# Miniprotein binders against Probable plastid-lipid-associated protein 11, chloroplastic (PAP11), part 8

Target 1, 187 residues: Probable plastid-lipid-associated protein 11, chloroplastic (PAP11), of Arabidopsis thaliana (Mouse-ear cress) (o81304)
Amino acid sequence: CSIFANPAQRAKRKLLELISEEDRGLRTQKDPKKRDEIVNAIESMTVIGRSSITTDDSLSATWRLLWTTEKEQLFIIEKAGLFGTTAGDVLQVIDVNKRILNNVITFPPDGVFFVRSDIDIASPQRVNFRFNSAVLRGKNWELPLPPFGKGWFENVYMDGEIRVAKDIRGDYLIVDRAPYNWTESFV
Key: E = the ipSAE of ESMFold2; O = the ipSAE of OpenDDE; V2 = 0.75 times the mean of E and O plus 0.25 times the DockQ between their complexes.

## First folded at step 6 (miniprotein)

Design w5 (from w1 with F40W; at its last look DockQ between E and O 0.70; V2 from the best seeds 0.00; counts 0 for: pae E 1.6 > 1.5)
Fold by OpenDDE base, look of step 6:
Structure w5 (fold): chain B 187 residues (1-187), chain A 95 residues (1-95)
Amino acid sequence: as target 1 above (187 residues)
Amino acid sequence: SPETYLEQAKELLREAKELARQAVEEDRAGNYQEALDLYWQAIWKLLRALFELELALEQETDPSRREQLERLIKELEDKIREYLERALQLEEKLS
């Protein structure tokens, strides 16, 4: 018996509880059962958000990674130690009006890997994206990397706190609204 | 398949080693910026290789093959550290 007033609150709380100790998804990679539980919780959120618009101006924000199954991001986070650093916040910075998406992995204090993309709103929940450039930046240096690919993600749920997305590859992303606004000049 | 990932990783490793050899030559020639660029390219290939091997390992169930993958992963990680150290040294020369 839940003390929460509505199903949406209960489902959201359940999801957040499930991912709270999963180290942004690193631990989940080794725990199929936990993954299934989280995915099921995401599906519940999907149902709740099915008729909602999740690509309006409220999508414009600096989103911070809470949990993902995306292997490339998890790999970078996990292997940051090879370079004598630790990954900080992982961000997805979206400006709907300017049609831009920046994926950012920070390496405090000065390091950052970011990928610039253009976006197009394809439906009330789907965002198409195209990668334009990727850069690894340190304090006094910058390394451009080849851009890669295009695709889409669907924000299956979004509120004032979190966003849940599924992408073209079937990976999941759970993010919250960061307490700061990241820009390229931020680093 | 694990075999495909392994093969791709091995190719990337080979390419990375070649780039590193070129970097050494450029370093000896005093072309430090070129050497640095080559090491970064090598490191990037190694990272990609490492990623491929991790994918292979996730799918591999044979203990012997898993052990081989783990050894190769260790080798790649060591090389990344090695090339990174060399790159950092070159950056100092450029400063």
Scores: ipSAE 0.453, ipTM 0.780, lowest interface PAE 1.1, mean pLDDT 91
Fold by ESMFold2, look of step 6:
Formats: C-alpha cells, sequence, structure tokens
Structure w5 (fold): chain B 187 residues (1-187), chain A 95 residues (1-95)
C-alpha cells in the first residue's frame, strides 16, 4: 500500500484488491455493484495498456485464473462440490509460436477438464481462437468430448505478472502467471 | 427465454437417459471401462442440462414456473449423484 506508487501500479493494486475475495468471480455474480466496480477498474487498466503489444512471445505462459465473469466456467467451478471435489487452479495455457490455447479446470488430485484450441494473432492485442476438442480426465480414464465454438479475446493489459482480457461475448478475465507450466500429461 | 432453455435441457436429459441405458448394458456384460465412459458421458449431459435449467430459473419470474424449474433441478442433481456413485465404483474396480 505505497502512496508513492506510480499511477499504473496503483491502478493494478486497486484491481487486484477488488478481486481478491471474489472466489474467482462466484461472489461477483451475485453482486452487480461489485461487478461494476471491478469493470471500472478494468477500464483504468485498459487505458494504461492501450499502446502495448500483448500478443508477442510474452503471452506464452500458463495463466492462472484470478477472476472472471464467464458463466459456464463459473458454473463448472461451482458444481465441483456435487462430485465430492473442489476446482483447483483454472488455467489458460498459451503458446503463441505453436498457436495453441488450452483452457483448463483442474480437480485435484487427478481430475482435469480441458479444451484445446488453435489461435491466431489478429492485432497487437487481439487473439482469435477456435475450439478443436475437449477432454474430461480422471485417474485411470479419459473421455473425449465434442468441442464447440470460436471467438476472440483482447488483452487490454499485460505485464510480467498479470493479464486482463475481454472477449467477444463481453466477458472479462483476469489471470496471473502460474509458477509452473501445465501440460496434458500433468496430473 | 426460459422455454428455450427448458427445451434444450429436456433434449440433453433424453440423451443422458440413453447413454445411461447403454452404460448399464456394458456394466452387466462386465465391460467396466466402456460402462465408465458411458456413465461419464451421461453425467456430462446432465451437467449441461443443469446449466440450462439454472439459466431458465434466473430469467423466470412466475412463482409456479420457478417451483417447477427448482423441482427439475433437484431431479437432475439426484440423477447425477446416482450415476456418479456407480462411476466411482467402476473406477475402483478398474484400479
Amino acid sequence: as target 1 above (187 residues)
Amino acid sequence: SPETYLEQAKELLREAKELARQAVEEDRAGNYQEALDLYWQAIWKLLRALFELELALEQETDPSRREQLERLIKELEDKIREYLERALQLEEKLS
């Protein structure tokens, strides 16, 4: 909480504080005022990130979910308890050079749901994606699921720690860089 | 609309019922991996149906229709628990 932080650092700190107790967005879904407050903070990050290129090699990472408004992802996270488990890390795994995006929901100790996508860089901040396949995996079994959909997202802000994105449906995503690299063989 | 979500949920439920029927056949035949896969496919269909019903409930204002949707949601959750119980038993057998 430094009063000497530059405006960008303060805007980032405010955003991270606003989302810190929102259960990755589950609490926000029930609180329109909080959602609007967070979206306003995202607009500040958009202004800060306006001139940056966010689709170069620095986008390649395992990104870990901090907060989202996307209803289907939040539903899956919420319903993990029905299966006697909890959702662990929720990830976007991006490799710009290989043109790959995997969206991942982990269910410790051995469960994972992930969606494979191809990506294409549309602009300095915009990435197009198309879902190729989806997988639900347990300890000793794996179930391919039919994929569906395509779209785009724009990284409105990105630095060495976090990424803030908005997608074609008007949903928001805030992620940080995981301290590990997820692969399909990771359990 | 709530009616559109309800229609989609009913289609998914019909598909899940057929997958579960096939799972029982494979289970009885001792084909436990095949049965396990089919039960999880059925569970997945039920989860998708449950999502549609929750969207319908979110938009529904009529108390009678809301009560109907809540009953359907509970029914789907009970069915998911039923199929999950057998799927977990099959996982144990295959370990």
Scores: ipSAE 0.542, ipTM 0.799, lowest interface PAE 1.6, mean pLDDT 88
ESMFold2 (binder alone), look of step 6: mean pLDDT 90; pTM 0.893

Design w6 (from w1 with I43M; at its last look DockQ between E and O 0.94; V2 from the best seeds 0.66)
Fold by ESMFold2, look of step 6:
Structure w6 (fold): chain B 187 residues (1-187), chain A 95 residues (1-95)
Amino acid sequence: as target 1 above (187 residues)
Amino acid sequence: SPETYLEQAKELLREAKELARQAVEEDRAGNYQEALDLYFQAMWKLLRALFELELALEQETDPSRREQLERLIKELEDKIREYLERALQLEEKLS
């Protein structure tokens, strides 16, 4: 095995190993040393991904959360037990051609919370978004919520398997491509 | 700032109390779909308030103040459990 054969693969593997036991970031919130290690590994990925276009058609996918520092999302994941459930897959559903992004938290067996957003490609790596609406849905009911907020994120690295992003709030996101497509429909 | 988190939480709590009052009123009147919607709206406000309170707790160092925040957080969690219990009963009635 040669360490010079593919430095991008080595950096990617290190990042994925660092985040693998972090409970999507809940453990990292309590471990500043681990956070620093992961951020350093993210910086290696940003160097590898520098000058790449990460906002082309391959950005369109159902992306599944591997790790984040975003406090509100982690809070909702952590507090799912208050509602008698657990947070399942947490997703970003992006369609570049339709200019949409849905942020999704699933709560098996039938629950879902999702936020609809419009997106605009601002640069080769930056996406602007604006929240339009939010929905909390159970088995046979749903509650629409008012829209709020706007921001941007930069995809600093993207390949056929993962995406690494930084956002306007100074938070980080690491996702992989889900083996399925999520839709708003019930079936 | 901690003051900002507390101010936001207080506003959300006032809104949640009013929604819960309306939910109970509709529930007693037999308007179960309306009550269900209002209970979930109230719980959503409580969850948002809980988030702000936990941010405030992270920054609070005074032991007495921390105890007050922890008691309030527990109270809000208990309210969420209470409203959820009733909301699930209403879901059963409506299905």
Scores: ipSAE 0.606, ipTM 0.837, lowest interface PAE 1.4, mean pLDDT 88
Fold by OpenDDE base, look of step 6:
Structure w6 (fold): chain B 187 residues (1-187), chain A 95 residues (1-95)
Amino acid sequence: as target 1 above (187 residues)
Amino acid sequence: SPETYLEQAKELLREAKELARQAVEEDRAGNYQEALDLYFQAMWKLLRALFELELALEQETDPSRREQLERLIKELEDKIREYLERALQLEEKLS
């Protein structure tokens, strides 16, 4: 929109508007046209962020899922009701200095699924990751699950509010900085 | 391919059923924690199977095959509910 001061602000606003009603991507799965629009908006953000470093200390944060095409995450969110619960915040907790990435799906009030990973900064925008462990935790129980895989994601855009990433599988992730810091002891 | 996903799902289902049978045995033996763990493992496999079937369904265009997939999906969901109920009962025994 012309009312915004610069192209970056306009592109960001457009992206956020596009994903605002997509239920973190669940609705997008059934709407290829909308997906294309969002992807195009992401590509615009990619261009804007092309020369930026998105793997520095500013990457260290608790990131909250706004939108994704990643099927596994969406599936878990969608099927939470089958287990008599609902998915809360979906998080990526990153500590660049400690080289840690934790993927977290919360099931309030007590449930949490989290996957622990090690990370390496591969380039100014690319992060390599390796899964180490996965845990499903309830109120008074914990179930270890087998870890799976390794890969990378590229943060194609990042600012003080959001991060846009593309991973090795071609999936997209849009996250914001959560208003809290999640830790494993948080649950 | 849908066929590959279906086969993987069926294997996971078989494994899940076996785990559930073991859970029943552990429950009867009074090993409630072990039984609980087994049910959760079973449910995890079923969830994975369900995911595979959903992927298959997305790619399947034959109406008859789609119907078969949908029936199997329903079966898996029912089993998840069943195992969850059993797991919850076990939790009560452990409390």
Scores: ipSAE 0.518, ipTM 0.808, lowest interface PAE 1.0, mean pLDDT 92
ESMFold2 (binder alone), look of step 6: mean pLDDT 90; pTM 0.882

## First folded at step 7 (miniprotein)

Design x1 (from w2 with I43M R48M; at its last look DockQ between E and O 0.89; V2 from the best seeds 0.72)
Fold by ESMFold2, look of step 7:
Structure x1 (fold): chain B 187 residues (1-187), chain A 95 residues (1-95)
Amino acid sequence: as target 1 above (187 residues)
Amino acid sequence: SPETYLEQAKELLREAKELARQAVEEDRAGNYQEALDLYFQAMWKLFMALFELELALEQETDPSRREQLERLIKELEDKIREYLERALQLEEKLS
């Protein structure tokens, strides 16, 4: 269907088109030209989102990964086959009022890796985080892993559908709102 | 640098070897849940080492050193598969 879209809607559509065949970023790692195209599209979204508050209650959601440059996360996704599984949805679960962020990688039907974090709002678009603990869980076992790290990310654009973020290391994240709410339990 | 990643990988490998030794000890003693947990801890350390080695390989330009890293990567993948095989057997026994 053709529709009339304002400049912001066209920029959003272009970004989503650019990332749609990138396997959440795995293909982008091998294609610096594509990465530059996507980053340029992200900068367009940054301009559109300038001056907006992206850290209010609407940030509280289960966010699902569409695309990222973060190497550790992509390595886990890429190499899940070594463990006889595949990575399912990859999530950021945020509750601003409870000051909680869980970074989650699912391995259906029973597996999950997740990192518990505390967050605080640093500015209208910036969130600070500190990792508290990590868990690797399978069918009949659960392993606590050492906690590590802290940093920040800025939500440079957010609407009812997607969120675009940049972090302290220069990595990018594009997510959409999952049609479900993830909890530490599988239900 | 490749040397930094390699140093980190070596420490992770040393830790994984000790965890695997403990896993086998618990497995032989019939402590299957403990063995299962230790095998996955060992595999996680191997996986972290694998990540460091892949970073080292991406920055390495010398063909001989690249070949050495690729062989080590394959060895780690084989170890992960070996431990996974036993861990899955234990998981089935505990079901």
Scores: ipSAE 0.689, ipTM 0.868, lowest interface PAE 1.0, mean pLDDT 90
Fold by OpenDDE base, look of step 7:
Structure x1 (fold): chain B 187 residues (1-187), chain A 95 residues (1-95)
Amino acid sequence: as target 1 above (187 residues)
Amino acid sequence: SPETYLEQAKELLREAKELARQAVEEDRAGNYQEALDLYFQAMWKLFMALFELELALEQETDPSRREQLERLIKELEDKIREYLERALQLEEKLS
């Protein structure tokens, strides 16, 4: 296929194929070999994106989780059934101009957990963040939770479809551009 | 270490039980919204404790200690279900 004729497109396709059946990373936790393959593919994408700016206005979007190694996120997704629900989309909502990052875990139809953060662009690829507040919301109730921590992540690759990031803890994140725009009033 | 995670989980469990106790008192007083909030706070503590125990289990190699962790995990899961049931009953009262 002509759309996969260049190395960048082939590398991207390979990465997407590797993560397509990994249930956002839940299956990968039990498969070190698969994890290594995915990480190697991410490193290839890192090389491809090395000289690119991945913190400009194109970073502003509702990003949807495709795959991650972050244990806390994966745990929430895996154990959502304990609360009589299932995790829907997991999102990073970024507005570079307003300097905000909202991490969101949805629990359809009415549940949502979201964490508000401030961000600063540290370099062409690095974003610093600081947590401000967290909220767990149901249909008729809202519970504020204590904020926790600060850190950074680097967008090692980004295009019109996906973003690949590595954070301060060494975890990886692969997201795509969601077909909708999430806001706090969305749920 | 597994021991550190276990101790952290136990502390969270104690905190959760205290919150649940307060929720019962608020329920009896007719303060259903406050009781509801407290149950969800309790469940959050239990959920964090559960995460700590899972981390402990991943690192534990002693069969006896693994069994202890698994029993405690089950206990926490059962408590989460219990508190959720109580919370759902309170939501009905608020409707």
Scores: ipSAE 0.627, ipTM 0.856, lowest interface PAE 0.7, mean pLDDT 92
ESMFold2 (binder alone), look of step 7: mean pLDDT 90; pTM 0.887

Design x2 (from w2 with D37L L88R; at its last look DockQ between E and O 0.88; V2 from the best seeds 0.74)
Fold by ESMFold2-Fast, scan of step 8:
Structure x2 (fold): chain B 187 residues (1-187), chain A 95 residues (1-95)
Amino acid sequence: as target 1 above (187 residues)
Amino acid sequence: SPETYLEQAKELLREAKELARQAVEEDRAGNYQEALLLYFQAIWKLFRALFELELALEQETDPSRREQLERLIKELEDKIREYLERARQLEEKLS
């Protein structure tokens, strides 16, 4: 019975159900009521995660995008068809000990958009980041792109399955732990 | 405001046009590796301009201006496809 689930498990189950068919956030962009419902579920996770440490070694992982409100990332995913492809996994690869965070968008079969960042742990839940380099890479070519700035995000909830974050621009991010590790093939 | 996004799009389009001109110049000279990278730089600027135009469209309420923006967006998508087709041909030549 559902009555035996603890509050954290119930809130997490509700959040994951709400986002399950939102196409990583693309459907939510034009549905303010659905956005509000998801944000309320994120607020519940924030309360549950309050005072927890979400910037420890457990943050080191290949995180896979489940849902976001970030317009630029969603635009890239939506418009992949212009390039004769579709966006594969969208990843955030974090290594706390090395102080790195790499944002990755894959474009099967051969493409990847890759942004390298340095991170600094500012508090039990806040991470500061600074973009160092970006690369658009295809089968036989590589295009370096200018860095895009700096900011912060707060992991308001994290466990062995998911992480929920909000950033300096007021955007939200929900990710799970990918069943694989991503590494840069050409490094 | 839509005007802010439109001004950003205009600047990106100016940059894209110059990169595309250089890409064609290198392509005609037989400098295929340089041309390929310039085509992709032009495509990236066009893609950024497309994003700014979509943001402008999102905030635009006038039906006539919305139709104009939708036509511009379609034109840019077609331009991206044109340059991408040439870039893919060059990628094949370089394999």
Scores: ipSAE 0.617, ipTM 0.832, lowest interface PAE 1.3, mean pLDDT 88
Fold by OpenDDE base, look of step 7:
Structure x2 (fold): chain B 187 residues (1-187), chain A 95 residues (1-95)
Amino acid sequence: as target 1 above (187 residues)
Amino acid sequence: SPETYLEQAKELLREAKELARQAVEEDRAGNYQEALLLYFQAIWKLFRALFELELALEQETDPSRREQLERLIKELEDKIREYLERARQLEEKLS
């Protein structure tokens, strides 16, 4: 039997295939047709995950960006070269028990930008967040930046490999479980 | 609107230039760490301004206005590189 025999597996495979060559969403910005295809695939995954709980302990992980429509993140990735570096992994580090969310953009080998947030589980799929602080760190310096805003995102699908989320602004996020655990002392 | 983004970018640019001015003063005073942080703050504002201009450019259809935005984007990028170089020089003084 095929490993992709059931509809959920096929839908997941289709989504992953669609985003695999999109450079985390940078290429999609210039391709409305491709964006529509990906969004449609996300909606299919939303239906699949509709009755699932996606805010339990399994949400606690270091999540790595696979694809997003969020303009600010994409801009940082795109312009990293302007600063003589390259964006590495983009992460969401979530600890449900500690009620924290850290958004991280790495700039190997020493650079990191991260934003600390508090979270609250609002429903089986919705997470409320509030930004607390932001830091840009280099090899031997650290720059605090003003925090901004609050909002929510809904994990419309999650399994042992990936998570699909939609936020308050209507942006989409697809992440996988990173093969490592990021901490503030990681870099 | 493109006009709103442009105005926001211009304000950020003004603020960045002021921070850079302060950085120069701190450098002359031998306060290299403070100068370094000020340059980084300036660069952050320039980066935000650059984002605003890119948003403006996405929505701008008038060729003349697009040219203006592109020139300003180039200016901001050059200024970011300039301030980064100054920051690197300060890092050398601190090492």
Scores: ipSAE 0.654, ipTM 0.865, lowest interface PAE 0.8, mean pLDDT 92
Fold by ESMFold2, look of step 7:
Structure x2 (fold): chain B 187 residues (1-187), chain A 95 residues (1-95)
Amino acid sequence: as target 1 above (187 residues)
Amino acid sequence: SPETYLEQAKELLREAKELARQAVEEDRAGNYQEALLLYFQAIWKLFRALFELELALEQETDPSRREQLERLIKELEDKIREYLERARQLEEKLS
């Protein structure tokens, strides 16, 4: 907390304020004006983050979803109630050294859906990925599901707290660093 | 297009009905783990179909066709609840 916020700090605070109360993007889907405001704030973060290296070991973390435009992920979150549950933390778990990425949707207390991917670093800001497998897991069972697809995302801004990314389909992702490490483990 | 999403949803629904048929056979045979997994496979197919129908509804402007899509969405949601109810009973039996 400085006596004067620099332009980067102000842009970051504005972005985080704009996505607050957007229900990770579910409300934004119904509000094109709000979506445009958030995208414009993301472009400001892109300028600030230009030329930074976002694909070194600091990318390795359990990242927790704050906001996205991706329709399928939002659909899963929205429809969790149909299954008598709630979508908990939604995660992107990255280990650059092991070249892995897991996309995870948690359904407390015991449910999880996750997709395993291989990754490679394409540039200082871009990561390529390829889906290997997907799993739906309950308390004492799991179901392998057919995975499909590949793509890339580009971290347009990253610091010790948040990461802002754009993917091959033009969708946006804003995440923070979870205070825990998620690992796959059959319990 | 809405028609493309609807065709994808119909194929997923056909697959889900066959998986559910197999789940019932395993359930009646006392093969509860097999039945449980088949029910969740069917539920997953229905959920994917539901997503396709929501995409179709987003693009559809004709009131009559929108009403038809909304009825099919409700039917799929009801079917998911039905299979999930049995799947949860099987989870309890297997614990």
Scores: ipSAE 0.721, ipTM 0.876, lowest interface PAE 0.9, mean pLDDT 89
ESMFold2 (binder alone), look of step 7: mean pLDDT 90; pTM 0.884

Design x3 (from w2 with L55E; at its last look DockQ between E and O 0.95; V2 from the best seeds 0.71)
Fold by OpenDDE base, look of step 7:
Structure x3 (fold): chain B 187 residues (1-187), chain A 95 residues (1-95)
Amino acid sequence: as target 1 above (187 residues)
Amino acid sequence: SPETYLEQAKELLREAKELARQAVEEDRAGNYQEALDLYFQAIWKLFRALFELEEALEQETDPSRREQLERLIKELEDKIREYLERALQLEEKLS
């Protein structure tokens, strides 16, 4: 029997295959057809995860970006070369119990941009967030940036490997569980 | 609209230039940390402006206007590199 025998496993595999060569979404920006295919696959996953709780303790993790439509994140990744660096992992670090969400863009070896947020569980799948602070850090310097906004995202699917989310702006996010735990002292 | 993005970008550019001017003054005064901070603030505004211009370019269909946007984008990128170089020099002074 195949490990992809059930519909959920097949749908997940299809989604992962679709995004595997899209450079976290940079290539998708120029390919509307591919975007539609990925979104359709996400909708399939949404149906699969409809009755699941995706805001429990299993949400607490260091999540690594696999694919997104969010223009701001993609822009930072794309333009990293202007600063003589390249973007490494892009992370969402969530601690449900502490009500913390940190969005992180790494620029190896020493660079990091991170935004601190407070979160509140609004429903079994929705997380409300409020930005508190943002920091750009280099090897020997740190620059505080103005905080911006609040909103929500819904984790429409989550398992032991990946999470699929849709936010208030209609953007999509696909992440996996990073093989490490990021902290502010990590960099 | 492309026009709206362009206007926003121009304002950010103006603000960035002012910050850079202040950074030069602080550098001359020997306040290297303050100068460094100001350059980074300027770079951030330029980066935001660049984002706005890219959005404008994406929506612009007129060839002449697209060319203007592309020139301005190049200018912003050059300024980012320039201010970054200055910032790195200041960082060396602080080390």
Scores: ipSAE 0.580, ipTM 0.839, lowest interface PAE 0.9, mean pLDDT 92
Fold by ESMFold2, look of step 7:
Structure x3 (fold): chain B 187 residues (1-187), chain A 95 residues (1-95)
Amino acid sequence: as target 1 above (187 residues)
Amino acid sequence: SPETYLEQAKELLREAKELARQAVEEDRAGNYQEALDLYFQAIWKLFRALFELEEALEQETDPSRREQLERLIKELEDKIREYLERALQLEEKLS
């Protein structure tokens, strides 16, 4: 942080510093004091972003996970070794015009777990979603999984680099814009 | 609550047991693609049960009950490895 940065930039840098060594949230799960510090920093970003529209066309991107509290996603990341692999990039692929969201966990070299969802813009910051299908895929096999779940998330802050979100379950998500576009047909 | 996690784990384990029984039947019958699909379905159910047990363990404070949960978690991990090893062998045969 610099004393010459404006308050919004200072709050953003504080948040990014707090999450930088947390292994996307795996370390945070074991450190409630650090979790509280990060949540407080997220509230500062919420105040900064409170009047913005975060559901416009700029939401359409391949977003890459920096940090989350969502326990099921973190469990999948943590337990990748049980399956002889590691979790690579974890993504949210959003296209507002097509009203789709794909949640993706990559497992190099050939594995992927992804969930297809439909989305609706509910308000300037809130997006509703419905899961419609899920797939676990390896090199030469694919397992369709039961569709489940619906909910919402609010993008409480978004700029050209990062997005900070809170969902219906009270979980938090911090992502940045990936330097590539992910598609399910690319392999 | 811890009891809610245990209830969900028990249901998932019941489903996984049935899927695994069916996988073994298809495997023995030489229906390897069917067996492969069933093994992965069983593995997925076991993995979901593992999540519920880890959540129950997080909330449990009694040392004896924690030890029981840790043993069950270990057993499930071993079962996942067992079914995964067979599933990957079948995948190799079918490739």
Scores: ipSAE 0.681, ipTM 0.867, lowest interface PAE 1.1, mean pLDDT 89
ESMFold2 (binder alone), look of step 7: mean pLDDT 89; pTM 0.886

